VHH binders against Uncharacterized protein MJ0448. Designs and how they scored, part 11

Target 1, 256 residues: Uncharacterized protein MJ0448, of Methanocaldococcus jannaschii (q57890)
Amino acid sequence: MIKILVDNTAYKKFFAQHGFSALIEINNKRILFDAGQNSITLRENLRLFNEKEGFDYIVLSHGHYDHCDGLKYVIENDLINGKVIAHKDAFLDKYAGNRYIGIDEEIKEYLLKKADLEIIEEPYKIDKDIIVSGYVPREYEYEMEEFQCIKDGKRVKDEVNDDMFLIAKGILITGCSHSGIINVVEYGKKLSEIKGVLGGFHLVGVSDNYLNRIVDYFKSQDFWIMPMHCTGFKALTKLSQLNNFVYGHVGKIIGI
Key: E = the ipSAE of ESMFold2; O = the ipSAE of OpenDDE; V2 = 0.75 times the mean of E and O plus 0.25 times the DockQ between their complexes.

## First folded at step 4 (VHH)

Design g46 (from e4 with A33R Y53H F103Y; framework vhh_7pa5_2; at its last look DockQ between E and O 0.01; V2 from the best seeds 0.00; counts 0 for: pae E 20.4 > 2, placed apart)
Fold by ESMFold2, look of step 5:
Structure g46 (fold): chain B 256 residues (1-256), chain A 120 residues (1-120)
Amino acid sequence: as target 1 above (256 residues)
Amino acid sequence: QVQLVESGGGMVQPGGSLRLSCAASGFTFSDYRMSWVRRAPGKGPEWVSTISHSGGSTSYADSVKGRFTISRDNAKNTLYLQMNSLKPEDTALYYCARDEIYYESGFDYWGQGTQVTVSS
């Protein structure tokens, strides 16, 4: 079972917020994939799902605040029962222009100093049915918003090498796909059979030519897609016309 | 824990009336679309009626239109079904169901039901 806990769109009683989070519960494991932007939205949506149990694993799709800073709630309420999985670059100081967009410093300090942190670069199996991608190879051309980070005291371009996804029983879950959604899906196919793809495709602000290529790519696929969060309105209007499109929102539950 | 408890069933003659109630607890009642579903002896479930979370929209199966009225009181966490002009074909176990617009399925919780028997 996969529950969408945080997204820019919410159904009925749930709260929307810019960010992403999903709860995966299979094979007697509870996995939190991202935590959204803040404690309040994550807490309230968990409450509305009547979810009070802690998590055996936490997976950070990348080190942006709208995916990580809901961890404040998780940390303060002792809900981390096991490992936190991330790429090392998730903890860089990250910027969009002059705006800090990285993980909150108190959360970052906790994760680096106190959590059972598993830093990965290559595919990591949580279970026979659950794989975290690690670094996503950039084998297909893609467009990405311009980001910066601090390395060795210098502001440099951030390629978001920490962008990762998770596959659970053939369902690929991505935070923002800063590696390019085609790179994410094609790498995912090398790791597992794919039945569906959900999460942020980060197509906001991309060129029309690139967007048309993404639409054509997904039109030819035999799995469903549920683009959410940072995918963007223009991209959603085009992707929603595909026969394999599924509407996603906070409150959605995916079986198997 | 989600609980739905139906009441108000009984025996009536054809043409009679009954009012069913469903007490809901363990969830935010006003957030959910609610339905009545019935199961006649030896048959599968049949959808009867649905009411929106606010009560502003209702829908009915053709077999009950004009005879049954669904309503809700969100302050009391209670769903109702007023059944008029009852027919022998309405004999069934009536369930209060939480209607969930999930990607996968329609109804996720059901009560234990209340028996309605229409006979001479």
Scores: ipSAE 0.000, ipTM 0.093, lowest interface PAE 20.4, mean pLDDT 89
Fold by ESMFold2-Fast, scan of step 4:
Structure g46 (fold): chain B 256 residues (1-256), chain A 120 residues (1-120)
Amino acid sequence: as target 1 above (256 residues)
Amino acid sequence: QVQLVESGGGMVQPGGSLRLSCAASGFTFSDYRMSWVRRAPGKGPEWVSTISHSGGSTSYADSVKGRFTISRDNAKNTLYLQMNSLKPEDTALYYCARDEIYYESGFDYWGQGTQVTVSS
């Protein structure tokens, strides 16, 4: 099963927060995909799901604070039972304009020095039903938000090469799709048959032409979509009109 | 109820220093990113500085880089802004803000502000 732990929208008793996190339980493995923005929201939503056990894998979709800084809770309560899987660029100092949007430095230090960290660039198969994408090729035109990072002491454009997704029994889970949601889905199709796509689609601030292209793209697909987090109100309104749209929120459980 | 109470503003001459404080209550302060935002007379709000929940990561607007230092004391639920080499253009109402909503630009709670005036 998949349980949505952190999203910008929450159902009933759950707590909403800008961020993303999902728990995947398959084949006696517990995988935490992202951790949201802070420890209290992750802690309370895990409690409300009655989830007390640690995680065999932690997968970081990319190195932004709203996906990683909730790891404070996981680290402080010794809930990491196995590997943390990330792209190497997740650990760069990351900026939006001048604002630091990367992983909190103390969390970054823990992951780099004390965690069982598996750095990947190629697809990583956790088991027969679970694969982490690695680097997502940018084969289709997309609109990217302008970010910067520090590489070799220089402030340069951040192409968010660390953007990764996970597929669990045909369900694709993406953090923010900074590599372009069409690129995410098309690469996912090369790794697995896709039955559903959920997570952040990163359509905030995109042009009307690009948004209409995305709507047309999803209208032509056989799988369901559950756009969340950074998808944004305008995009969510348009996508909600599609027959394959599913409303996503904290508290949602998907059986697989 | 979330409360943010700024203090430490005042009148100083160019080249002077001030230390602003923000006392936070009603939430788990150590869990949240915090920012300082200012509003000069007749202008819109300008972001000044951000600090991560642990204090390990900080960032600054170009206009204040090298002159201002943001810090926090999680045991005291207090955010600080040390302002050195103050300039007349730093004159503004300074707000403590909890850095939350909508990635890069979202602030969900603001204090009432503390006035900083830099003049001779």
Scores: ipSAE 0.624, ipTM 0.841, lowest interface PAE 1.8, mean pLDDT 88
Fold by OpenDDE, look of step 5:
Structure g46 (fold): chain B 256 residues (1-256), chain A 120 residues (1-120)
Amino acid sequence: as target 1 above (256 residues)
Amino acid sequence: QVQLVESGGGMVQPGGSLRLSCAASGFTFSDYRMSWVRRAPGKGPEWVSTISHSGGSTSYADSVKGRFTISRDNAKNTLYLQMNSLKPEDTALYYCARDEIYYESGFDYWGQGTQVTVSS
């Protein structure tokens, strides 16, 4: 099953924040996909789900704070039982304008020096039913806000090459889809059968033309979608009109 | 209840220094990013600086970069802003804020502010 732990929308008793995290339980494995932006939301929602155990795998979709900094809770409570999977660029200092939006340095330090860190760029199979994408090819045009990162001591454009997703038994889980949601899904299809797509679609601030293209794209798909997090209200409004739309929120449990 | 109380403001001459403090209570301070924001007379709020929950990561507006330093003591639930080489244009009411001003949500909590006046 998949439990939504962190999202911009919460249901009933659960806590919401800008960010994303999901717990995936499959094949006797516990996988934490992202961790939200801080300890409190992740901690409280885990508590509310009555989740007490550690994680066999931690998968970071990309190196932004609203997906990673919640690892503070995980680290401080020794809940990492296995591997942390990330792209190498997740550990770069990242900026939106002058605002630092990368992973907290102490978290970086822990992951790099103490965790069993698996750096990937190619698809990584956890088992026969679980795969982490690695780098997502950019075959289709997409819109994205401008980010910067520090490489070799210089500030450069950040293409967010560290953007990854996870597929568990045909359910594609994405953090922000900085690669473009169409690129994410189409690459996912090459890796596995896709039954559903959930997570951030990163459609905030996109042009109307692009949004319409995305809507048309999903209208033609045979899998369900659960856009969350950075999808944005405007996009959600349009996507919610599709018959394959599923409302997602913190507290949601998806069978798998 | 969440409470943020700024202090340390005052009047200084150009080139002077001040150190602002923000006492936080009512929440787990170490779980949150913290920011400083200022409002000059007749102007809208201006983001000054943000620090990550551990204090290991910081960012600054271009206008204050190299002169201001944000820091925090999580054991004391206190946020700091060391302001050096102050300029008249730094004159503003300075607010301590939880989280960040960016994106649609803005700040969820901020204090009453502390006045900083830079004048000859």
Scores: ipSAE 0.512, ipTM 0.805, lowest interface PAE 0.9, mean pLDDT 94
ESMFold2 (binder alone), look of step 5: mean pLDDT 85; pTM 0.850

Design g47 (from e4 with S30D A33G T50Y Y53W; framework vhh_7pa5_2; at its last look DockQ between E and O 0.01; V2 from the best seeds 0.00; counts 0 for: pae E 20.5 > 2, placed apart)
Fold by ESMFold2-Fast, scan of step 4:
Structure g47 (fold): chain B 256 residues (1-256), chain A 120 residues (1-120)
Amino acid sequence: as target 1 above (256 residues)
Amino acid sequence: QVQLVESGGGMVQPGGSLRLSCAASGFTFDDYGMSWVRRAPGKGPEWVSYISWSGGSTSYADSVKGRFTISRDNAKNTLYLQMNSLKPEDTALYYCARDEIYFESGFDYWGQGTQVTVSS
């Protein structure tokens, strides 16, 4: 079972916010994939789902605040029962122009010093049905948003090498797909047979040429798609015309 | 009801200092990042500075970096902006803003503003 806990769009009783989080419950394991932007939204949506138990795994899709800073709730309520899985670059200071967009320093401090933190770069199997991607190779042309990070004391371009996805029983879950959604899906196909793809596709602000290439790409696939979060209105309008499109929002439950 | 009330503005000569305060109420202050935004006469709003919910992470516009310091007191539900080495170009109405989607230039609540005038 996959439950969408945080998204930019919410259904009925649930709360929306700029951010992403999903709960995956498979093989007697509870996995929190991202945590949204703040404590209150994650807390309320968990409550509305009647989710009171802690998590065996926490997986960070990448090191941006709108995916990680909801961990304040998880940390303060002692809900981490096992491992936190992340790429090492998730902990860099990250910027969009002059704006800090990285993980809050107090959360970084907790994860690096007190959590059971598993840093990965290669695919990591949680079990036979659940795999975290590690680093996503950039083999296909894509459009990157302009970000910076601090490496070795210098502000440099942030290629978001920390961007990772998770596959649970053939369903690929991505945070923002900063590595390019085609690269995400094609790498996912090398790790597992894919029957569905959900999460942020990062198509806000992309060129019309690139967006049309993405639409054509997904039109040719046999799996369903549920683009959310950073996909954006223009891209959602075009992707919603595909026969394999599924509408995603906070409150959505997917049986697996 | 969410309320943000700015104070501490005034007239100052170039090179002077001012400290702005923003009193927040009607929400859990500790759960939100906060920003200062200013509007100069005849110009659109310009983001000035950001501070995370814990106060552990901050950032600044290039125009104010090294001169301004943002801070917060979560026990008092108060946001501060310490402004040093003020320039005539800093003359503006300064707003406290609750930051929901800051990297997309979005704020969900703004205060009334406090006027800062830097003039000889």
Scores: ipSAE 0.371, ipTM 0.730, lowest interface PAE 3.3, mean pLDDT 88
Fold by OpenDDE, look of step 5:
Structure g47 (fold): chain B 256 residues (1-256), chain A 120 residues (1-120)
Amino acid sequence: as target 1 above (256 residues)
Amino acid sequence: QVQLVESGGGMVQPGGSLRLSCAASGFTFDDYGMSWVRRAPGKGPEWVSYISWSGGSTSYADSVKGRFTISRDNAKNTLYLQMNSLKPEDTALYYCARDEIYFESGFDYWGQGTQVTVSS
């Protein structure tokens, strides 16, 4: 099953914040996909789910604070039982304008020096039913705001090459889809049959033309969608009109 | 209840220095990134600086880069802003703010502010 741990929308007793995290339990494995932006929401929602055990795998969709800094809780409570999977660029200092939006340095340090860190760029199979995407090819046009990162001591444009997703038994889980949601899904289809897509679609601030293209794209798909996190209200409004739309929120449990 | 209390403001001459403090209470301080925001007379709020929960990551507005230094003492639940080489345009009410980085409206708590006046 999949439990939504962190999202911008919460149901009933659960806590919400800007960010994303999900717990995936499958094949006797516990996988934490992202961790939200701080300890508070992740801790409380884990508590509310009565989740007390550690994680066999931690998968970081990309190196932004609202997906990773919740690892503070995980680290401080020794809940990492196995591997941390991330792209190498997740560890770059990242900025939106002059505002730091990368992973907290202390978390980076721990992951790099203490954790069993698996750096991937190609697809990584955890088992026969679970795969982490690695780098997502950009075959389709997409819109994204301008980010910067520090590479080789220089501030450069950040294409967010560290953007990754996970597929568990045909359910594609994405953090922000900085690669473009169509690129994410189409690449996912090459890795596995897809029966559902959930997570951040990163459609905030996009043009109306692009949004319409995305809506048309999903209208023609035979899988369900559960847009969350950075999808944005405008996009959610339109996507919610589709027959394959599923409302997602913290506290949601998806069977797999 | 969440409380942020700024202090350390005052009047200084151009080129002078001040060190602002923000005392935090009512929440787990080291679970949150913190920012300084300022409001100059007749202007809207301006983000000044951010520091991650551990203090390991910092960022600054271009207007203050190289002159201001943000820091925190998590054991004391205190946020700091060292302001050097102050300019008249730094005159503002300075706020301590909790939480988000990406959206300028993402701060969920603010202090009452501390006045900084730079004048000859």
Scores: ipSAE 0.707, ipTM 0.877, lowest interface PAE 0.8, mean pLDDT 95
Fold by ESMFold2, look of step 5:
Structure g47 (fold): chain B 256 residues (1-256), chain A 120 residues (1-120)
Amino acid sequence: as target 1 above (256 residues)
Amino acid sequence: QVQLVESGGGMVQPGGSLRLSCAASGFTFDDYGMSWVRRAPGKGPEWVSYISWSGGSTSYADSVKGRFTISRDNAKNTLYLQMNSLKPEDTALYYCARDEIYFESGFDYWGQGTQVTVSS
């Protein structure tokens, strides 16, 4: 089962919030992929799904607040039963212009000092059916928002090398695809057969030329897509016309 | 455990007819609605037709209305698609799928598909 816990759009009784989170439950493992941006939204949506138990794994798609800061709820309620998986760059101080967009400092300190933290760069197999990508190679041209981070006391360009996805039984789950959605999918194909792709495709603010290339790419694919979160309305108006489009929202349950 | 096996595809001239079958096993067939879905080469899935668990309700994509008829035989665990007045654009790999009406999350179980080719 995959349950969408946080997204910018919600169905019926659920709560919407800018951010992303999904619960994956397979092979007696409970995996939280991202946690959204705040405690109350994650808590209430978990309650509405009647999900009370903790998590065997937590996977951070990258170190941005709208994917990580819901961990405040998880930490305060002792819901981490096992490992937290992330790339080391998830913990850098991150900026968009002058605005801090990284992980909350109290959460970052807890993860670095108290959690069973598994830092990865290469593909990591949680189970025979579950793979976390690690670093995503940038083999295809893509457009990315200009981000900054602090390395060795200096403000430098942030390429978001911490951008990662998870595949569960052929379903690819991505947070924002800051490495470029084509790079995400093509790397995912090297790791597993792909039956569907869900999450943030980060197509908000991209050029029309790039957007048309993305639409053409997905039109030719033999899997469904469920773009959410940071994909953007303009991109959704075009992607929703494809035969393989699936509408995504908080409250959606995907069988696996 | 769950299996869906399509058959009845083949080569046919425009204007011709074919009847597809889908044999189901590993689950209680008459507890589920069923769909036919097709994929043209290099394209994503296109929903074709739906039939409710009892067979009392049917639906069709606009592109096939009046030409295709879905039916089921619950005693034989078999789903059918009668395809008349076939056009070149009906060329595709046709799958039967167990339909989950409550959640629009895609199809969990697919057969291997049966090829329908409408040409010359």
Scores: ipSAE 0.000, ipTM 0.084, lowest interface PAE 20.5, mean pLDDT 89
ESMFold2 (binder alone), look of step 5: mean pLDDT 83; pTM 0.833

Design g48 (from e4 with S57K I101M E104D; framework vhh_7pa5_2)
Fold by ESMFold2-Fast, scan of step 4:
Structure g48 (fold): chain B 256 residues (1-256), chain A 120 residues (1-120)
Amino acid sequence: as target 1 above (256 residues)
Amino acid sequence: QVQLVESGGGMVQPGGSLRLSCAASGFTFSDYAMSWVRRAPGKGPEWVSTISYSGGKTSYADSVKGRFTISRDNAKNTLYLQMNSLKPEDTALYYCARDEMYFDSGFDYWGQGTQVTVSS
């Protein structure tokens, strides 16, 4: 079972917020994939789903605030029952110009000092049906944002090497696909048979040529897609015309 | 208070040129990506072009590629749109818009717009 906890769109009673979070429950494991932007939205949507139990795993798709800062709720209510899985670069100070866009400093300190933190770069199997990607190779041309980070005391370009996805029973879950959605999917295919792809596709602000290439790419696939979060309105209007399109929102439940 | 004030619109014949300007105030201009968005009579808003906070990356709608150039002067808090080879289809109210990164659609602040009319 996958439950969408945070997304930019919500159904009926649920709260929408810029951000992403999904709860995955399979094989007697509870996995929180991202946590959204703030404590309030994550708290209320968990309450509305009647979810009160802690998590055996927390997986961070990457180190941006709109995916991680809802963890303040999780930390303050002692809901971390096991491991936090992240790429090491998720903990860098991250910027868009002079704006800090990284993980909240108190959350970052908790994760680095007190959590059972598993730093990965290679694929990590939680069990036979659940794999976290590790680093996503950039083999196909894509368009990325201008970001910066502090690495070894120096401000450098941030290529978001910490971008990771999770596959649960053939369903690929991505946070924001900063590594390029085609790179995400193609690497996912090397790790597992893919039956569906959901999450943020990071198509807001991309060129029309790149967007058309993405549309053509997904039109040729045998799996369903549920683009959410940072996919953006223009991309959603084009992708919604595909026969394999599924509308995603907070409140969506997928049986697996 | 955030303010965006557009100027430079007007009437021009097909094939002509115009340069739009947007004066920004009330925020740190160099921290934000900026966009031009237009609305033709009877239609919804259509994105035209975006420039990154540094000016190092630009993107354009297919309908304006090769004809329009977006630029910015961070020292003067000003956004520009150079429009060449104008077509009747470019007739619209043009808005300067502030892009906050990490929201999936729309813009948080818009100017009042400047009218561009392309006709003979």
Scores: ipSAE 0.000, ipTM 0.287, lowest interface PAE 12.4, mean pLDDT 87

Design g50 (from e4 with F103D E104S S105G G106Y; framework vhh_7pa5_2)
Fold by ESMFold2-Fast, scan of step 4:
Structure g50 (fold): chain B 256 residues (1-256), chain A 120 residues (1-120)
Amino acid sequence: as target 1 above (256 residues)
Amino acid sequence: QVQLVESGGGMVQPGGSLRLSCAASGFTFSDYAMSWVRRAPGKGPEWVSTISYSGGSTSYADSVKGRFTISRDNAKNTLYLQMNSLKPEDTALYYCARDEIYDSGYFDYWGQGTQVTVSS
């Protein structure tokens, strides 16, 4: 079962927020994939789903605040029962212009010093049906949003090397696909048979040529797609015309 | 104290043009993405356009694509919307809004709005 806990759109009683989070329950494991932007939204949506138990794994798709800062709720309520899986670059100081967009410093300190943190770069298998991608190779041309980070004391372009996805029983879950959604899906196909793709596709602000290429790419696939979060309004209107499109929002439950 | 003040609205005939401005104060303007959102009489708010903090990325609603151009002047703390080929359907109160991040859809501060009326 996959439950969408945080997204920019919400169904009825649930709370919407800029951010992403999904709960995966499979093979007697509870996995929190991202945590949204703040404690309040994650807490209330967990309550509305009647989810009270802690998590065996926490997987960070990448180190942006709108995916990680809801972890304050998880930390303060002692809900981390096992490993936190992340790429090392998730913990860099990250910026959009002069605005800090990285993980909250107190959360970052907790994860680095007190959590059972598993830093990965290669695919990490949680069990026979669940794999975390590690670093996503950038083999296909893609368009990336302009970000910066502090690396070795210098402000440099942030290629978001920390971008990772998770596959659960053939369903690929991505946070924002900063590595390019085609790269995400094609690498996912090397790791597992793909039956569905959900999460943020990061198509906000992309060129019309790139967006049309993405639409044509997904039109040719035999899996369903559920683009959410950072996919953006323009991309959603075009992708919603595809026969394999599924509308995603907080409150959505997918049986697996 | 964050303030966003829109101007440049008015009455125009179909096919005409208007340029809206939004003067921002009380925050570091260059750190934030900015959007234009409109509300037509009897309807809910409709997102129109967004521009990134640097001005390097822009996005538009399909209803205005090719007719409207969003821009910003970070040295003057001002956001603009150039509206060309205006249609009666563009009649609305236009708001300047501050985005938490580019294309987030979360607008934490809004201006008072400026009225645009397109009529024959």
Scores: ipSAE 0.000, ipTM 0.139, lowest interface PAE 18.2, mean pLDDT 87

Design g51 (framework vhh_7pa5_2)
Fold by ESMFold2-Fast, scan of step 4:
Structure g51 (fold): chain B 256 residues (1-256), chain A 119 residues (1-119)
Amino acid sequence: as target 1 above (256 residues)
Amino acid sequence: QVQLVESGGGMVQPGGSLRLSCAASGFTFSDYAMSWVRRAPGKGPEWVSTISYSGGSTSYADSVKGRFTISRDNAKNTLYLQMNSLKPEDTALYYCARDEIYGSEFDYWGQGTQVTVSS
């Protein structure tokens, strides 16, 4: 099953916060995909789901704080039972203007020095039903938010090469889709048959022309979509009119 | 198409035991957390217990902790509730429910099985 642990919207007793996290349980494996923005929200939502066990895998969709900094709870409570899977660029110092948006330094140091860290760029198969994408090729036109990072001591444009997704039994889970949601889905189709797509689509602040292209793209698909987190209100109102739209929030459970 | 059929209810003396069963059909049982919810005479529904899709996690209402045990057999598409040390306060119609949100929201319910605890 998939449980939404952190999202900008929550149902009833659950806590909402800017961020994303999902728990995937398949084939006796527990996978934490992202961890949200802080330890308190992740801790409380895990408690409300009655989830007390550690994780066999932690997968980082990319190196932004609103996806990674909830790991402080996981680290402090010794809940990492196996591998942490990430792209190498997730660990760069990352900025939006002069605002640091990368992974908290203490968490970063722990992951680099003490965790069983698996750095990937190519697709990584956890088992027959679970695959992590690796680097997402940018083959289709998309609009990207302006970010910077430090590479070799210099501030340069951050293309967010660390953006990755996970597919579990045909359901594609994306953190924020900084590589472009069409690129994410099209690459996903090369890795697996897709029956659902959920997570952040990163459509906040995009042009009307690009948003309309995204809406038309999803109209042509035969899978359901559950856009969350960084998708944004304007995009959500348009996407919610599609027959294949599902409303996502903290507390949502998807049977697999 | 989705069906949940409870059985095993009946009348017992205080301190007695009873085992409820729920036969599920019309969906992939092993993909869902399942719950027991009861409705006592003149009261609203009260959540009793939940079990995760794999059986690896269970939770219980404070009123039944230590006395009731929830379990499942995914090969038989069956949910169970073992009820020990029954009290008159446990008298209720017991429903099998499929969880939409673990232990809190339910999308399908059985018709219920009556449990009566009296002398």
Scores: ipSAE 0.000, ipTM 0.119, lowest interface PAE 19.2, mean pLDDT 87

